# VHH binders against TRIO and F-actin-binding protein (TRIOBP): the designs that were tried, part 8

Target 1, 110 residues: TRIO and F-actin-binding protein (TRIOBP), of Homo sapiens (Human) (q9h2d6r1778to1887)
Amino acid sequence: LNFKKGWMSILDEPGEPPSPSLTTTSTSQWKKHWFVLTDSSLKYYRDSTAEEADELDGEIDLRSCTDVTEYAVQRNYGFQIHTKDAVYTLSAMTSGIRRNWIEALRKTVR
Short names: E, the ipSAE of ESMFold2; O, the ipSAE of OpenDDE; V2, 0.75 times the mean of E and O plus 0.25 times the DockQ between their complexes.

## First folded at step 7 (VHH)

Design h5 (framework vhh_8cml_1; at its last look DockQ between E and O 0.20; V2 from the best seeds 0.00; counts 0 for: pae E 8.0 > 2, placed apart)
Fold by ESMFold2, look of step 7:
Structure h5 (fold): chain B 110 residues (1-110), chain A 124 residues (1-124)
Amino acid sequence: as target 1 above (110 residues)
Amino acid sequence: EVQLVESGGGLVQPGGSLRLSCAASGFTFSRYAMGWFRQAPGQEREFVALISGSGGSTDYSDSAKGRFTISRDNAKNTVYLQMNSLKPEDTGVYFCAKDTKVTGSEYVEYFDYWGQGTQVTVSS
């Protein structure tokens, strides 16, 4: 299987599930999660223990994904996953990590 | 106790060079990837460079490629960052970081221990 796992950050957008943290602002925030790629979705968890317990923080349905593209963000290496329902903005720590995630996501979508 | 101590920062003119060092203790140094990060005031820490535990694989931010070189000496438990062709935008506090080993990951991106940092200032 083409499973891939790792830490990334995701912007606090309408499609992002609730965080344990309380927020009082509408300003976008980067949230760090443990991401797990499956054959049909990109799931994310608080950590790998939460993954083993299937305690999701959120899920991006890749069956409705239309595009995965690099996207300019502050200082890290951003990319977007476009779906029929929403656009998700993620950030990888290095350009190599971003490249590998985009490649894996594109293979899963096809 | 894991300890990371950076040194080698300072004031330098644009186009100049600096070599940063990070002395590590409290863990099996050669088993862990090490990274360099930097932070300007009011901004998030930014990735600069990464080196594998053996030193056989490196990765760099786009802004560091071609100018900076990460290296390590596993006999001395030390990681280095050679910075050449420095620009004012390289100004910031530079941190050394220790990677976390995670079973089943192609890349390990979570760094759980950080040094105090060393100031690099590039100004004319």
Scores: ipSAE 0.012, ipTM 0.270, lowest interface PAE 8.0, mean pLDDT 77
Fold by OpenDDE, look of step 7:
Structure h5 (fold): chain B 110 residues (1-110), chain A 124 residues (1-124)
Amino acid sequence: as target 1 above (110 residues)
Amino acid sequence: EVQLVESGGGLVQPGGSLRLSCAASGFTFSRYAMGWFRQAPGQEREFVALISGSGGSTDYSDSAKGRFTISRDNAKNTVYLQMNSLKPEDTGVYFCAKDTKVTGSEYVEYFDYWGQGTQVTVSS
């Protein structure tokens, strides 16, 4: 399997895009996960070992993805995956990583 | 258990130099790429440099290129960051990081374990 993988953070619960708060110091809403981009989904795991064990923590169906956009967040470099069902907010460690993920995700969007 | 311990930070004047060290344990050091990141006050943590497990390949951020040199001593389980021509904007906490997997190609997004960091302050 030659999928794009890497560490990012995701907001705990998908849904409506939250308003970024510059006063928020808590990271309780953000969860670090190991992400794996397939041809039809973005899966995420606790870590790479969990991936190997097929212990999935979550999955975003990219077949229903309508848009992927940069999104300002308190921590690191945020972006959002818009699907028909929900909006997922993620954060990458660098702007470059964010760019790469956004580009990769957009390529999977039909 | 993976552990990374940074050292070598300090206060220097602009144009000065520092050499950071990161002592690693809890994994087969030579099999993993290592990296340096930094976080300035009120800023996001950003990539600085990475080095492959063998030390044969390196990469740098645009800001670090030409001034910083990442190296490693696999016999000592240590990765280094030689920082020359330091600028005030280089001020921040510098973190050592380990690659998640044994890989032939190094990607910044693969780094997972981090030390507590070492403070670097560049000020006149």
Scores: ipSAE 0.075, ipTM 0.485, lowest interface PAE 2.3, mean pLDDT 88
ESMFold2 (binder alone), look of step 7: mean pLDDT 81; pTM 0.817

Design h6 (from g1 with K97R T100K V107L; framework vhh_gefurulimab; at its last look DockQ between E and O 0.15; V2 from the best seeds 0.00; counts 0 for: pae E 11.6 > 2, placed apart)
Fold by OpenDDE, look of step 7:
Structure h6 (fold): chain B 110 residues (1-110), chain A 123 residues (1-123)
Amino acid sequence: as target 1 above (110 residues)
Amino acid sequence: EVQLVESGGGLVKPGGSLRLSCAASGFTFSRYAAAWFRQAPGKEREFVSAIYSGGSTTYADSVKGRFTISRDNAKNSLYLQMNSLRAEDTAVYYCARDTKVTGSEYLEYFDYWGQGTLVTVSS
C-alpha cells in the first residue's frame, strides 16, 4: 500500500479551532508531525522512525469525516478535517502540499 | 530549536551570478540531506538541488550545469552557487532539511525550512 506521507503541523487540541490572532507570538499550539494517510485514517507520528516503531502520537478516523476544507491560518497553509467528533486543524508548508493533502483526504472520504 | 536562515538574494542581470547561503542551527547539517527549493510568483515551490549526507548532489534539469550546491560543515551552512542566471530563475529560494536519509525531491519529506531569500534576475 502506497500511503501518502509527509510533514505537517496540527493544532495541539482537537475540537473547535481557535480564532486566528492578529499577531503570532508563539507556535506552541502547533505541533509538527509526520503524517501517514491510510485508507481509513490519518495517523501522525513524531517522525518516520516513530512510524516504523508504531509509536503513534495520534490518529484521525476518516470514516467519520464529513468534510475537508481550506482554512486560513497565520502559519503557512491551513486546512481542516471535519469529523463527527471534532474538527482538526492542520497546516502544510506550501499551498501545493495543502492541495495534495486535501485531495488525498477527500478521496478517502465516503 | 532548529532553524534555517537563507541569505544572499538580490537583483542580478541575466548571465550574472549569485551565491546563496543557508545557516543552520539547532542541528548538524552534515547528518542530514538538505535541499534548495524555489518558488516563483504564482507558481508552486519546486526542487532546485540537493546534497545528501554522503556529499553526493542532484540538480533539477533546469539548473544543471549552472548551479552548484555545497556544504560547509565547519560553518554548518548550505550554499547555492548560481551562475548564468536567467529571468526564469527569479524566485524566492528556500533551503530545507530532508528527513529522508537517501534524499527526496518531494516537499512533504522536508521538516524544516528557511524563510526564503528573493532572487530577481532582470535586465
Scores: ipSAE 0.579, ipTM 0.809, lowest interface PAE 0.8, mean pLDDT 91
Fold by ESMFold2, look of step 7:
Structure h6 (fold): chain B 110 residues (1-110), chain A 123 residues (1-123)
Amino acid sequence: as target 1 above (110 residues)
Amino acid sequence: EVQLVESGGGLVKPGGSLRLSCAASGFTFSRYAAAWFRQAPGKEREFVSAIYSGGSTTYADSVKGRFTISRDNAKNSLYLQMNSLRAEDTAVYYCARDTKVTGSEYLEYFDYWGQGTLVTVSS
């Protein structure tokens, strides 16, 4: 079955205010979360303890996922999940981690 | 304040060996996972190897069996022993610190990087 989890960062627009400068890094816009892939959604939590307690930080509905593409971001290996409602921007720490996540997520696009 | 400084790079012939060192300062090195990455000219930076705070290790498939990562927490140092070097191993090698304070099952976001040490494998 389709099962994967691990740490990534996501652009969390509803959570943190934008960066205070036009040229500063997007540290306040990018938040690290524990991501858990299910067949219908990509859920994310503060950590694996929050996962066990079902205390979500957020959820991406994969039922409407149309595409998963690489996307250039600074200092990490970025990609986007395109859904009918929104585009989500994530980053993985290595190119291999990004590749594995994109492969897993693309199984929901069919 | 936080610093990672690589050393030990140089020119080596194919089949040769080289040992890289990374000196860590400004943080409690023993509490962090640490990793080596490399970047060849014109290519994206790629993962080489990591060692967790608990001592377990992981390797990219391309280096498995040839490279050995190790750490000496008393010296705040990370090492990469590279054997059976090939031309494809030519790259700038970077030491990096994981953001996780304790060891973890997966590699995480790396927030501090060294300036790199050049390894050239050439006849």
Scores: ipSAE 0.000, ipTM 0.174, lowest interface PAE 11.6, mean pLDDT 76
ESMFold2 (binder alone), look of step 7: mean pLDDT 84; pTM 0.852

## First folded at step 9 (VHH)

Design s10 (from h6 with Y106R; framework vhh_gefurulimab; at its last look DockQ between E and O 0.07; V2 from the best seeds 0.00; counts 0 for: pae E 15.9 > 2, placed apart)
Fold by ESMFold2-Fast, scan of step 9:
Structure s10 (fold): chain B 110 residues (1-110), chain A 123 residues (1-123)
Amino acid sequence: as target 1 above (110 residues)
Amino acid sequence: EVQLVESGGGLVKPGGSLRLSCAASGFTFSRYAAAWFRQAPGKEREFVSAIYSGGSTTYADSVKGRFTISRDNAKNSLYLQMNSLRAEDTAVYYCARDTKVTGSERLEYFDYWGQGTLVTVSS
């Protein structure tokens, strides 16, 4: 079980695979959340206090994850979690944070 | 286009069980959190239970231990198994799609609602 926690932003509307670019034509908004990686899902909360209270804002099912890739965005360091049913676009504050999240996510899903 | 259709409501005696279903169409169900709400006569619509895309669930205190929410993404369906039913569970039950990736229990985060299915618990 690999657990990782941290602040990141996510576009509030996932794309469908194959996904068109959400950053240039999308009306989606970036939302900052406290992310918690479990062995089966990536959960996100308003903050770490909400995590302690188990008050979820959202969740990505990693059991259906097909790929995790870097993705250029206009907001910091972007990457995408591809699942069979959706593509989630996230942004980390630094390239190092992005690299660490991609590595952790790829270990959770083959 | 986007539709949610509830079924499974009915009349049941206290202590009985019912299973509600919600059929989703016109969108990719697995991308969204989904929830059950209910509205008793003369009362505001209240949160019952939610299930997130990854399978995590949350329940109102009034139904914890008695109700179980589940989903079947292959069938685009949401379910509510209701056990140990009480007279105070009498209400119209609604399924709802949460907007985007936010799964708050607040009504304003749910953008599509079903028509409702009536559950009556009486002797």
Scores: ipSAE 0.102, ipTM 0.523, lowest interface PAE 5.0, mean pLDDT 81
Fold by OpenDDE, look of step 10:
Structure s10 (fold): chain B 110 residues (1-110), chain A 123 residues (1-123)
Amino acid sequence: as target 1 above (110 residues)
Amino acid sequence: EVQLVESGGGLVKPGGSLRLSCAASGFTFSRYAAAWFRQAPGKEREFVSAIYSGGSTTYADSVKGRFTISRDNAKNSLYLQMNSLRAEDTAVYYCARDTKVTGSERLEYFDYWGQGTLVTVSS
């Protein structure tokens, strides 16, 4: 199976949807991870070696995903994954990468 | 903490030369592949050149024969020698660490990036 993979950053704590802002909290709250998109979840690891070792740092259940939206952040290109349980805020290095991830994730929205 | 810091950017005339540097800290370049990317105004970030852990190199077609990527292991630094510069080379240049997961032209497989250094080629 060919899954979409790549580096992005995620805010430490998922929560309710905040209003888009040009400023973000401390950069220390952003964590860089290796992300792997499957048909039912978005998994993230410390790196690709951790993926191979099945050392999962976190997982977003996309079966409960309701929306994926762009989200303004101070640095890089942010977006949010909205699920029944939480809103996850992520950021990609370029607008193109963000677009590709958003498009891929939206295909999993039911 | 992993960090990449570019330097060497500036204003240069067409046909001129410039040498960019990327200083790495928190890791050893020689254990990784590394690459230069650039982003021109209004354009997406694009691959420029890469050097692999074994020392092999690759270049975008647009810079072949003009640019040379190199690494100094003792200084833990990456370099880009740019000769015969053209107006279309104007961009912010970034260095990045490649984990060797996939081809060097896929941006999302690079895990650390520098802040960038501006190169302006203008008469």
Scores: ipSAE 0.034, ipTM 0.401, lowest interface PAE 3.8, mean pLDDT 88
Fold by ESMFold2, look of step 10:
Structure s10 (fold): chain B 110 residues (1-110), chain A 123 residues (1-123)
Amino acid sequence: as target 1 above (110 residues)
Amino acid sequence: EVQLVESGGGLVKPGGSLRLSCAASGFTFSRYAAAWFRQAPGKEREFVSAIYSGGSTTYADSVKGRFTISRDNAKNSLYLQMNSLRAEDTAVYYCARDTKVTGSERLEYFDYWGQGTLVTVSS
């Protein structure tokens, strides 16, 4: 019942580990992923084949999520997921897709 | 039974035009946002364009100014006019329906997809 899937992009900082003070400050890189919402986390994969093989690109633990807010970006419809340790910046293809993802995420964290 | 059936794909030279159609049945098409997606061989499915139930539209940057989405609610049909086609537009094109039955400005997870129509842009 908490199930939602779809394509979005996530902002990936250059280099490792991700830290604003340790990364190049001029540009950040958007990477497109297949996102899968569960009752406790937002998982993302290269595509649906990677999902079937359980080959994660990443996972956001929503149990540590403190807020989900719209965030202005240049080309797409951005929002941020705030957690205890990190802020994740995502973007959706349309304003409606963003709105529905924010709504679904907020329900999951409640 | 909800169905979406694409047609109008084919072979076209770079710079050419095609018009895709999507016939919707088994639901009240006018109540839903609808979209076109595409998938090139070996690549991920990507968004092309959407049209809200109220008629407003949005486009991927790669197709703005070349593609035009439209709908005819009386005929339960979605269209994509593709002009100035390029080799990178080669893909299977899918129409899709949004899961939410609401007015304009809402797009969400797409719950029904067509079988696709192949567009090949090659000389």
Scores: ipSAE 0.000, ipTM 0.102, lowest interface PAE 15.9, mean pLDDT 77
ESMFold2 (binder alone), look of step 10: mean pLDDT 84; pTM 0.858

Design s11 (from h6 with Y106E; framework vhh_gefurulimab)
Fold by ESMFold2-Fast, scan of step 9:
Structure s11 (fold): chain B 110 residues (1-110), chain A 123 residues (1-123)
Amino acid sequence: as target 1 above (110 residues)
Amino acid sequence: EVQLVESGGGLVKPGGSLRLSCAASGFTFSRYAAAWFRQAPGKEREFVSAIYSGGSTTYADSVKGRFTISRDNAKNSLYLQMNSLRAEDTAVYYCARDTKVTGSEELEYFDYWGQGTLVTVSS
């Protein structure tokens, strides 16, 4: 079952979980996708037509999710999905959209 | 150093089964989509199947219903279970890492490839 759908952007390469003693640089491109939240994953597609055709661009495994937090980015309203092995950085067009996504993701994880 | 090493290929009769394995090392395997491609003698490399980080899968029409892709992130391994094999499945099979976690079926989006494992389906 799908819980939430909408347009957002994601960095196309996830970050490594942060090291307490060292900083790392991440070079990635923002990619706009149509996101669909399910029981166990956040799936994303080129657009809603691709979703209907089941043409998946990618997904984030929420079963390994440890936290979902706001994260400042240069444009729009960023947040991160933290998993045991990776950190995914996303951006929503408004603070309200970000708040709604964070709430939906936190409900799905727990 | 990123490495992908395939194994499990061999000679099998039509209607038989094989399980291919791909051992990944030098990167955090669970972060990436991974795929199987194949190349028959004298032909171009073609997409077979992909699996995304969350476990969703895609298959080429020619193998759908017969092949099953799976992954074990704890073992840094990718698998392809091949059932109901046909002569036209004869090819060198390659595992590949997607350059992006978003996944893809296009060759240009894959940055690391294994050396391949030969599958021969023949009587």
Scores: ipSAE 0.013, ipTM 0.479, lowest interface PAE 7.5, mean pLDDT 82

Design s12 (from h6 with Y106T; framework vhh_gefurulimab)
Fold by ESMFold2-Fast, scan of step 9:
Structure s12 (fold): chain B 110 residues (1-110), chain A 123 residues (1-123)
Amino acid sequence: as target 1 above (110 residues)
Amino acid sequence: EVQLVESGGGLVKPGGSLRLSCAASGFTFSRYAAAWFRQAPGKEREFVSAIYSGGSTTYADSVKGRFTISRDNAKNSLYLQMNSLRAEDTAVYYCARDTKVTGSETLEYFDYWGQGTLVTVSS
C-alpha cells in the first residue's frame, strides 16, 4: 500500500570528520527526495523514476514512530518524525504540504 | 565513538553455510542503513548486501538467492546468512555504516568500517 507521495527534503548527517578548531557553523545538509508513504515505512528515492525501479535512497521505519510534530527550520516548513531511538527532520515546500504529510503520517502510525 | 565488530568467519566446504554478525556501538544503530562488503586477495572491496533502517534490502547479483541480510535493532546487530557457499566467496567480510541514512552500493557513502572477518571456502 502507497498512501501518499511527494517531494520533500530531509536533513542528513555531515559526512566529514568534525573540525577541531572551528566554532559550530550550523551547516545543515538538506537533500531533496521523492517520498512514498507505505503502511510500515516512509521510503525515499532520487526521483519518481527511481521509485518505479524500486531503487531506494533511504527509509524511515514507522513501526517505531512515537510522534510527528511541526518543527521550525531555516528552510521552508519543517517537521519531525520521532521514533523510539531517533528523530528525522524534514522540510516541505508549503505549510499546506507539511500539514497534509503530518496528517497522513499520524494516521499511519496512530 | 562509533565501532563495528564482525564475527562468525571461518573455513567451510563448498555448498556449506555461515552466519556473520556485526555488533554496532556508539551511535543509534536503528537510524542507519548498514551493509556488508567483501575483499578477496588482490581485488578491490565489492558490495555484497545492504539493509535500510526500515528493513528493505538490496543484494549484489553474485549473491542474490544465496545470502540474506538482516538486522536486530534491539541488539544493535547486523547479520549475513550465507548459504550455498562457493570458492569465489572467499574473502574478508566487512560491515559498514551509511553516512547519511541512505542505502547505497557506492563505497564513498560508508564512513565507518569494521576490522573484517575472514571467510574461506575450500575443499
Scores: ipSAE 0.012, ipTM 0.413, lowest interface PAE 8.5, mean pLDDT 79

Design s26 (from h6 with Y109W; framework vhh_gefurulimab)
Fold by ESMFold2-Fast, scan of step 9:
Structure s26 (fold): chain B 110 residues (1-110), chain A 123 residues (1-123)
Amino acid sequence: as target 1 above (110 residues)
Amino acid sequence: EVQLVESGGGLVKPGGSLRLSCAASGFTFSRYAAAWFRQAPGKEREFVSAIYSGGSTTYADSVKGRFTISRDNAKNSLYLQMNSLRAEDTAVYYCARDTKVTGSEYLEWFDYWGQGTLVTVSS
């Protein structure tokens, strides 16, 4: 069962709130992927053709999700998926797309 | 300091079973996908199986139905259960962290590797 699909960007690696960053800016850390929401995970692919071939770029385990919140970023409309072990930072192209993703994610984990 | 250490390799007879372990340290294991690769004498290193943070798994055609990849995040460990072993499964098995993509290509998907553990299937 798929609940939602679409294009979004994700920061290269999950963040840890207590870990300070010394990177000043210049190198792009954002990657655009095709995201697919399932009942237990958020999977992402290079594109929709890769999804058809089941060629995963990555996966976020929603079974350990504790919160989904809006988060200000410089690239469009950001939000974070908080899990017990990591924080994932994502960006949607519009505020409406972000709202829809946050709503869908919250429905999946609750 | 990221470190991956394989164990569990050994000599086993055809048709036998073996369980490999990979102990991860220096990073939050549960946040990352992890994979097993193998390299037989005189051959190139080949993909065996991967498990993503959410639990989805992928297997090479040569091992589908015989091998099972699993993880225990509380123990920071990755496992490979190998059943119905064949002589052609003889190889050094490597554990790898699967989290990075270089640019727009899949070229450098695996950023850290273990030292390997030898599996010999022979009578």
Scores: ipSAE 0.000, ipTM 0.276, lowest interface PAE 12.8, mean pLDDT 77

Design s27 (from h6 with F110Y; framework vhh_gefurulimab)
Fold by ESMFold2-Fast, scan of step 9:
Order: structure tokens, then sequence, then C-alpha cells
Structure s27 (fold): chain B 110 residues (1-110), chain A 123 residues (1-123)
């Protein structure tokens, strides 16, 4: 079953280190998506209609999740999902929404 | 250097099965969606199947129920199990890395491709 749903933003940085030849600062873009928490993953869609059609924009594997922590960002209220292989940076519109997401995620990976 | 290398192609009779493998290197495989595409002689490259980083899958209508995509992040590998093969499945099969982690059927969302492996289904 799905545990929680809502709008949030995620940095679409792939998480690969920049090439040694790159001199430009990495341009991270915030992308707003409809997020759906399941028992094993955090899925995100363009909107709730895309969720109904199962048209995924992306997915975070929570089975490998090691930690979920608040993280200061320039855009609203940030937090990070740490997995064994990657770190995902997300942003919620209010501190309350962030708190609720962190609590739901920690409950899922306990 | 990002690389994707396919293997497992071959000649098989109609109704047979084959398992394709794709070895990924030079990037954090677990962060990306990956896909299989194919191109038959004289035809355009078409979407076959995709798998998201979290394990969700999608399939082209022509292969649903016959093909199964899977991944092993510990081995940096992508697989395609092909069952009940038909003459129309004859094609060069390519694995690809998804730039947007979307599992999309759109070729422009893929930035790296393997060299391809030939699958021939014939009596």
Amino acid sequence: as target 1 above (110 residues)
Amino acid sequence: EVQLVESGGGLVKPGGSLRLSCAASGFTFSRYAAAWFRQAPGKEREFVSAIYSGGSTTYADSVKGRFTISRDNAKNSLYLQMNSLRAEDTAVYYCARDTKVTGSEYLEYYDYWGQGTLVTVSS
C-alpha cells in the first residue's frame, strides 16, 4: 500500500562526480513532482494523473536507505535521503510538510 | 568513461528463449533507469523495456508477458529474459542509460548506448 502522497521538489543532479576537465559550476535544477511513498520506494510523477496511469518520472530505492535528515537549501525546506549508493536532496513547501515526510520515510525504513 | 556492453545474443528457434546481459561501468549504475531497445533490419529503433532505479518496470505491448527486464546493482548489470521468441523479435538489441531517470520510451532521453547484440529467431 501507498503510505503518503504530495508535492515536493527534487534536485535532478545525477550524483556523478564532475569530469576533471569541467570548469563550470554544476547547475542543479529543482524539479517539482508528485511524490508517492510505498513500502519499498519513493516514486515521483509529473502529477497525480500520471500516477494513476503509472507514468513514472523517477524512483528512489528505500531498501538501501541509511538515513533521512534535514538539510539547509536555498529553496524552502530541504532534506536528504541517504542510501548506500546515492544521496537525494528534496524540498518541501513548509517546515511541517518536511517534518511529516521525514517521519513517514523513517517509519518505512525502520 | 561511461560504457555499456551487451552480450547473450544468438540464433534461436521460434518458441525458444534467450537471456541478454548488459555490463555497465564508469558511473553509479544504481542511480539511473536503464532500458532495452531493438532495431530490426530496415526498421527504426524501438523501445522494448525499461527498469527504474527502484525496480519498477515498463514494457512495450509487443513483448508484455514474454520478456522480463531485471537489474543487479551490486554487479552493475542489466538483463532481459526473452521467452516464447517469434520471428518478429529478430533484431539488434541495445541497452541504454536514461538521462532523466524516467524509464521513457523516447530515444532522446538516453545519453549512452551499448554496441548492440544480434538476436536471430529462425528455423
Scores: ipSAE 0.000, ipTM 0.274, lowest interface PAE 13.3, mean pLDDT 80

Design s31 (from h6 with D111Q; framework vhh_gefurulimab; at its last look DockQ between E and O 0.03; V2 from the best seeds 0.00; counts 0 for: pae E 14.2 > 2, placed apart)
Fold by ESMFold2-Fast, scan of step 9:
Structure s31 (fold): chain B 110 residues (1-110), chain A 123 residues (1-123)
Amino acid sequence: as target 1 above (110 residues)
Amino acid sequence: EVQLVESGGGLVKPGGSLRLSCAASGFTFSRYAAAWFRQAPGKEREFVSAIYSGGSTTYADSVKGRFTISRDNAKNSLYLQMNSLRAEDTAVYYCARDTKVTGSEYLEYFQYWGQGTLVTVSS
């Protein structure tokens, strides 16, 4: 059922735990995760060991996905997954990795 | 403001069933994983079940096969169907929201909690 796996970074989603720092509480940060693409969702884990233990860090519902587009970012090669309720910004290490992920995701969102 | 409000708790007999509800407001519910935790008198709060935005679910070993977690994103609601209830299930049940759910030992990942709803299982 898995189509693709690999390391990528994603911008933090709203609602992260409150930090004791008052100067950075509203700042989005890049987080590196191990991503696993399935037929209905894009799952991400701390690492591949967490995947084996089935300990999810997050999940993007691809059934609600409307588009997947390249997106310029300051960190490597960015792209966005657009859903009806949110826009997720991701970054791949190379343009080739980004191209492969976008094509895999677009096949899921037919 | 993020709010979570539990309901549906009550007194049930061993072997009985109960359905808990959690109403979410102040955020886009469909974006987040949501979970149920419980706390029995004199014990620490423990993980019960979680459901992710894509529909994947996890359960604590003590409730697996008896409890079913579900969500209704259109109604901003989370549910816990509890079947084959045991005296050991007696606890205050809490609804929680966060992207990360890795079990009770990772409670620090949950930033928003409801007020809780009491479930008592006794003859």
Scores: ipSAE 0.118, ipTM 0.538, lowest interface PAE 4.9, mean pLDDT 79
Fold by ESMFold2, look of step 10:
Structure s31 (fold): chain B 110 residues (1-110), chain A 123 residues (1-123)
Amino acid sequence: as target 1 above (110 residues)
Amino acid sequence: EVQLVESGGGLVKPGGSLRLSCAASGFTFSRYAAAWFRQAPGKEREFVSAIYSGGSTTYADSVKGRFTISRDNAKNSLYLQMNSLRAEDTAVYYCARDTKVTGSEYLEYFQYWGQGTLVTVSS
């Protein structure tokens, strides 16, 4: 099944889901994490050592994922993961990394 | 020095149209993504639309189908065609130029901003 790891940033506003627009991005804080795609979720950690210790920073449930789309953000090469409960805004370091992540994540969309 | 100057704002009735312009200078405009943002009174600044150096575009859901971003690299200009305007579109509109963030550092996505042009949608 799909397995992918890498550094990305996620838009983090404490206690709130990410906005589908850049309004939150203008005042919100981007956090860099080590992302790990598993069979049913996208988990993220401080680094790969935290991954090995299972010290999770956060998790996106891909079983409820409805769409993964490119999205303009303050960081270049942004995209959004839409789930039934929330919208998550991420940023990849290059357009190729973004494309590869979107392709991998779209395999979970029904 | 990098400069961005917006123009074309004004008072328009609901359902009307305006075209905003942004004149860019002090950099190679064609190499950068550029965007429009807006800030309504008492609200945070919000994304409206962006156009990338390769010409692809993106829009906030609230303006999709009504607003069209474009650029003219020969004139170093960014445009926003605003149709079917609503009272909720009332805001100061800002032109902004993108920068890339590499490595582990967190930086603002857009370094350079214009002074803004006011759009008021009212009867």
Scores: ipSAE 0.000, ipTM 0.117, lowest interface PAE 14.2, mean pLDDT 75
Fold by OpenDDE, look of step 10:
Structure s31 (fold): chain B 110 residues (1-110), chain A 123 residues (1-123)
Amino acid sequence: as target 1 above (110 residues)
Amino acid sequence: EVQLVESGGGLVKPGGSLRLSCAASGFTFSRYAAAWFRQAPGKEREFVSAIYSGGSTTYADSVKGRFTISRDNAKNSLYLQMNSLRAEDTAVYYCARDTKVTGSEYLEYFQYWGQGTLVTVSS
């Protein structure tokens, strides 16, 4: 199985479970991760070595995904994954990469 | 801390030559695949050339025969020799390090990036 993989950033907002890689409690910060899209989830790791070691930093359950939309951010090209439980804000380095991720993620929307 | 710093950009006439440099710190280039990308005005960042840990190289079709990527392990630096420059080569050139040893031409596989250096080819 060939999963879609690549570097992106996720916005870590206050009040949400912090990523093990960086901890912040006062302000939202962009955190770069290695993302891996599976059939049912979007997993992210510190890097590809962490992926191989199954050292997961976080996971978005796409089974509960309701929508994936472009989202304006100050840096790079943002989009949001809407789930029944939360909204996750991500950013890709280019518009094309964002488009590819959005398309791939939308295929998992039930 | 990993850092990539490009240099060597500038203004050059068509047909001219320019050599870009990328100084790395916080890691060893020879252990990773490295690449040059470029972003022209109004266009997306595109692959230019890569050099892999084993020393093999690859080039975008648009630069084959004109550009040469190389690495100096002693200086921990990456280079891009650009000859026979054309107006369409005008862009900000970025140095990047891949997340893997074997490398890729896909932009999203590159973990670290420099701030870029501007190359302007104009009469």
Scores: ipSAE 0.617, ipTM 0.829, lowest interface PAE 0.8, mean pLDDT 91
ESMFold2 (binder alone), look of step 10: mean pLDDT 80; pTM 0.810

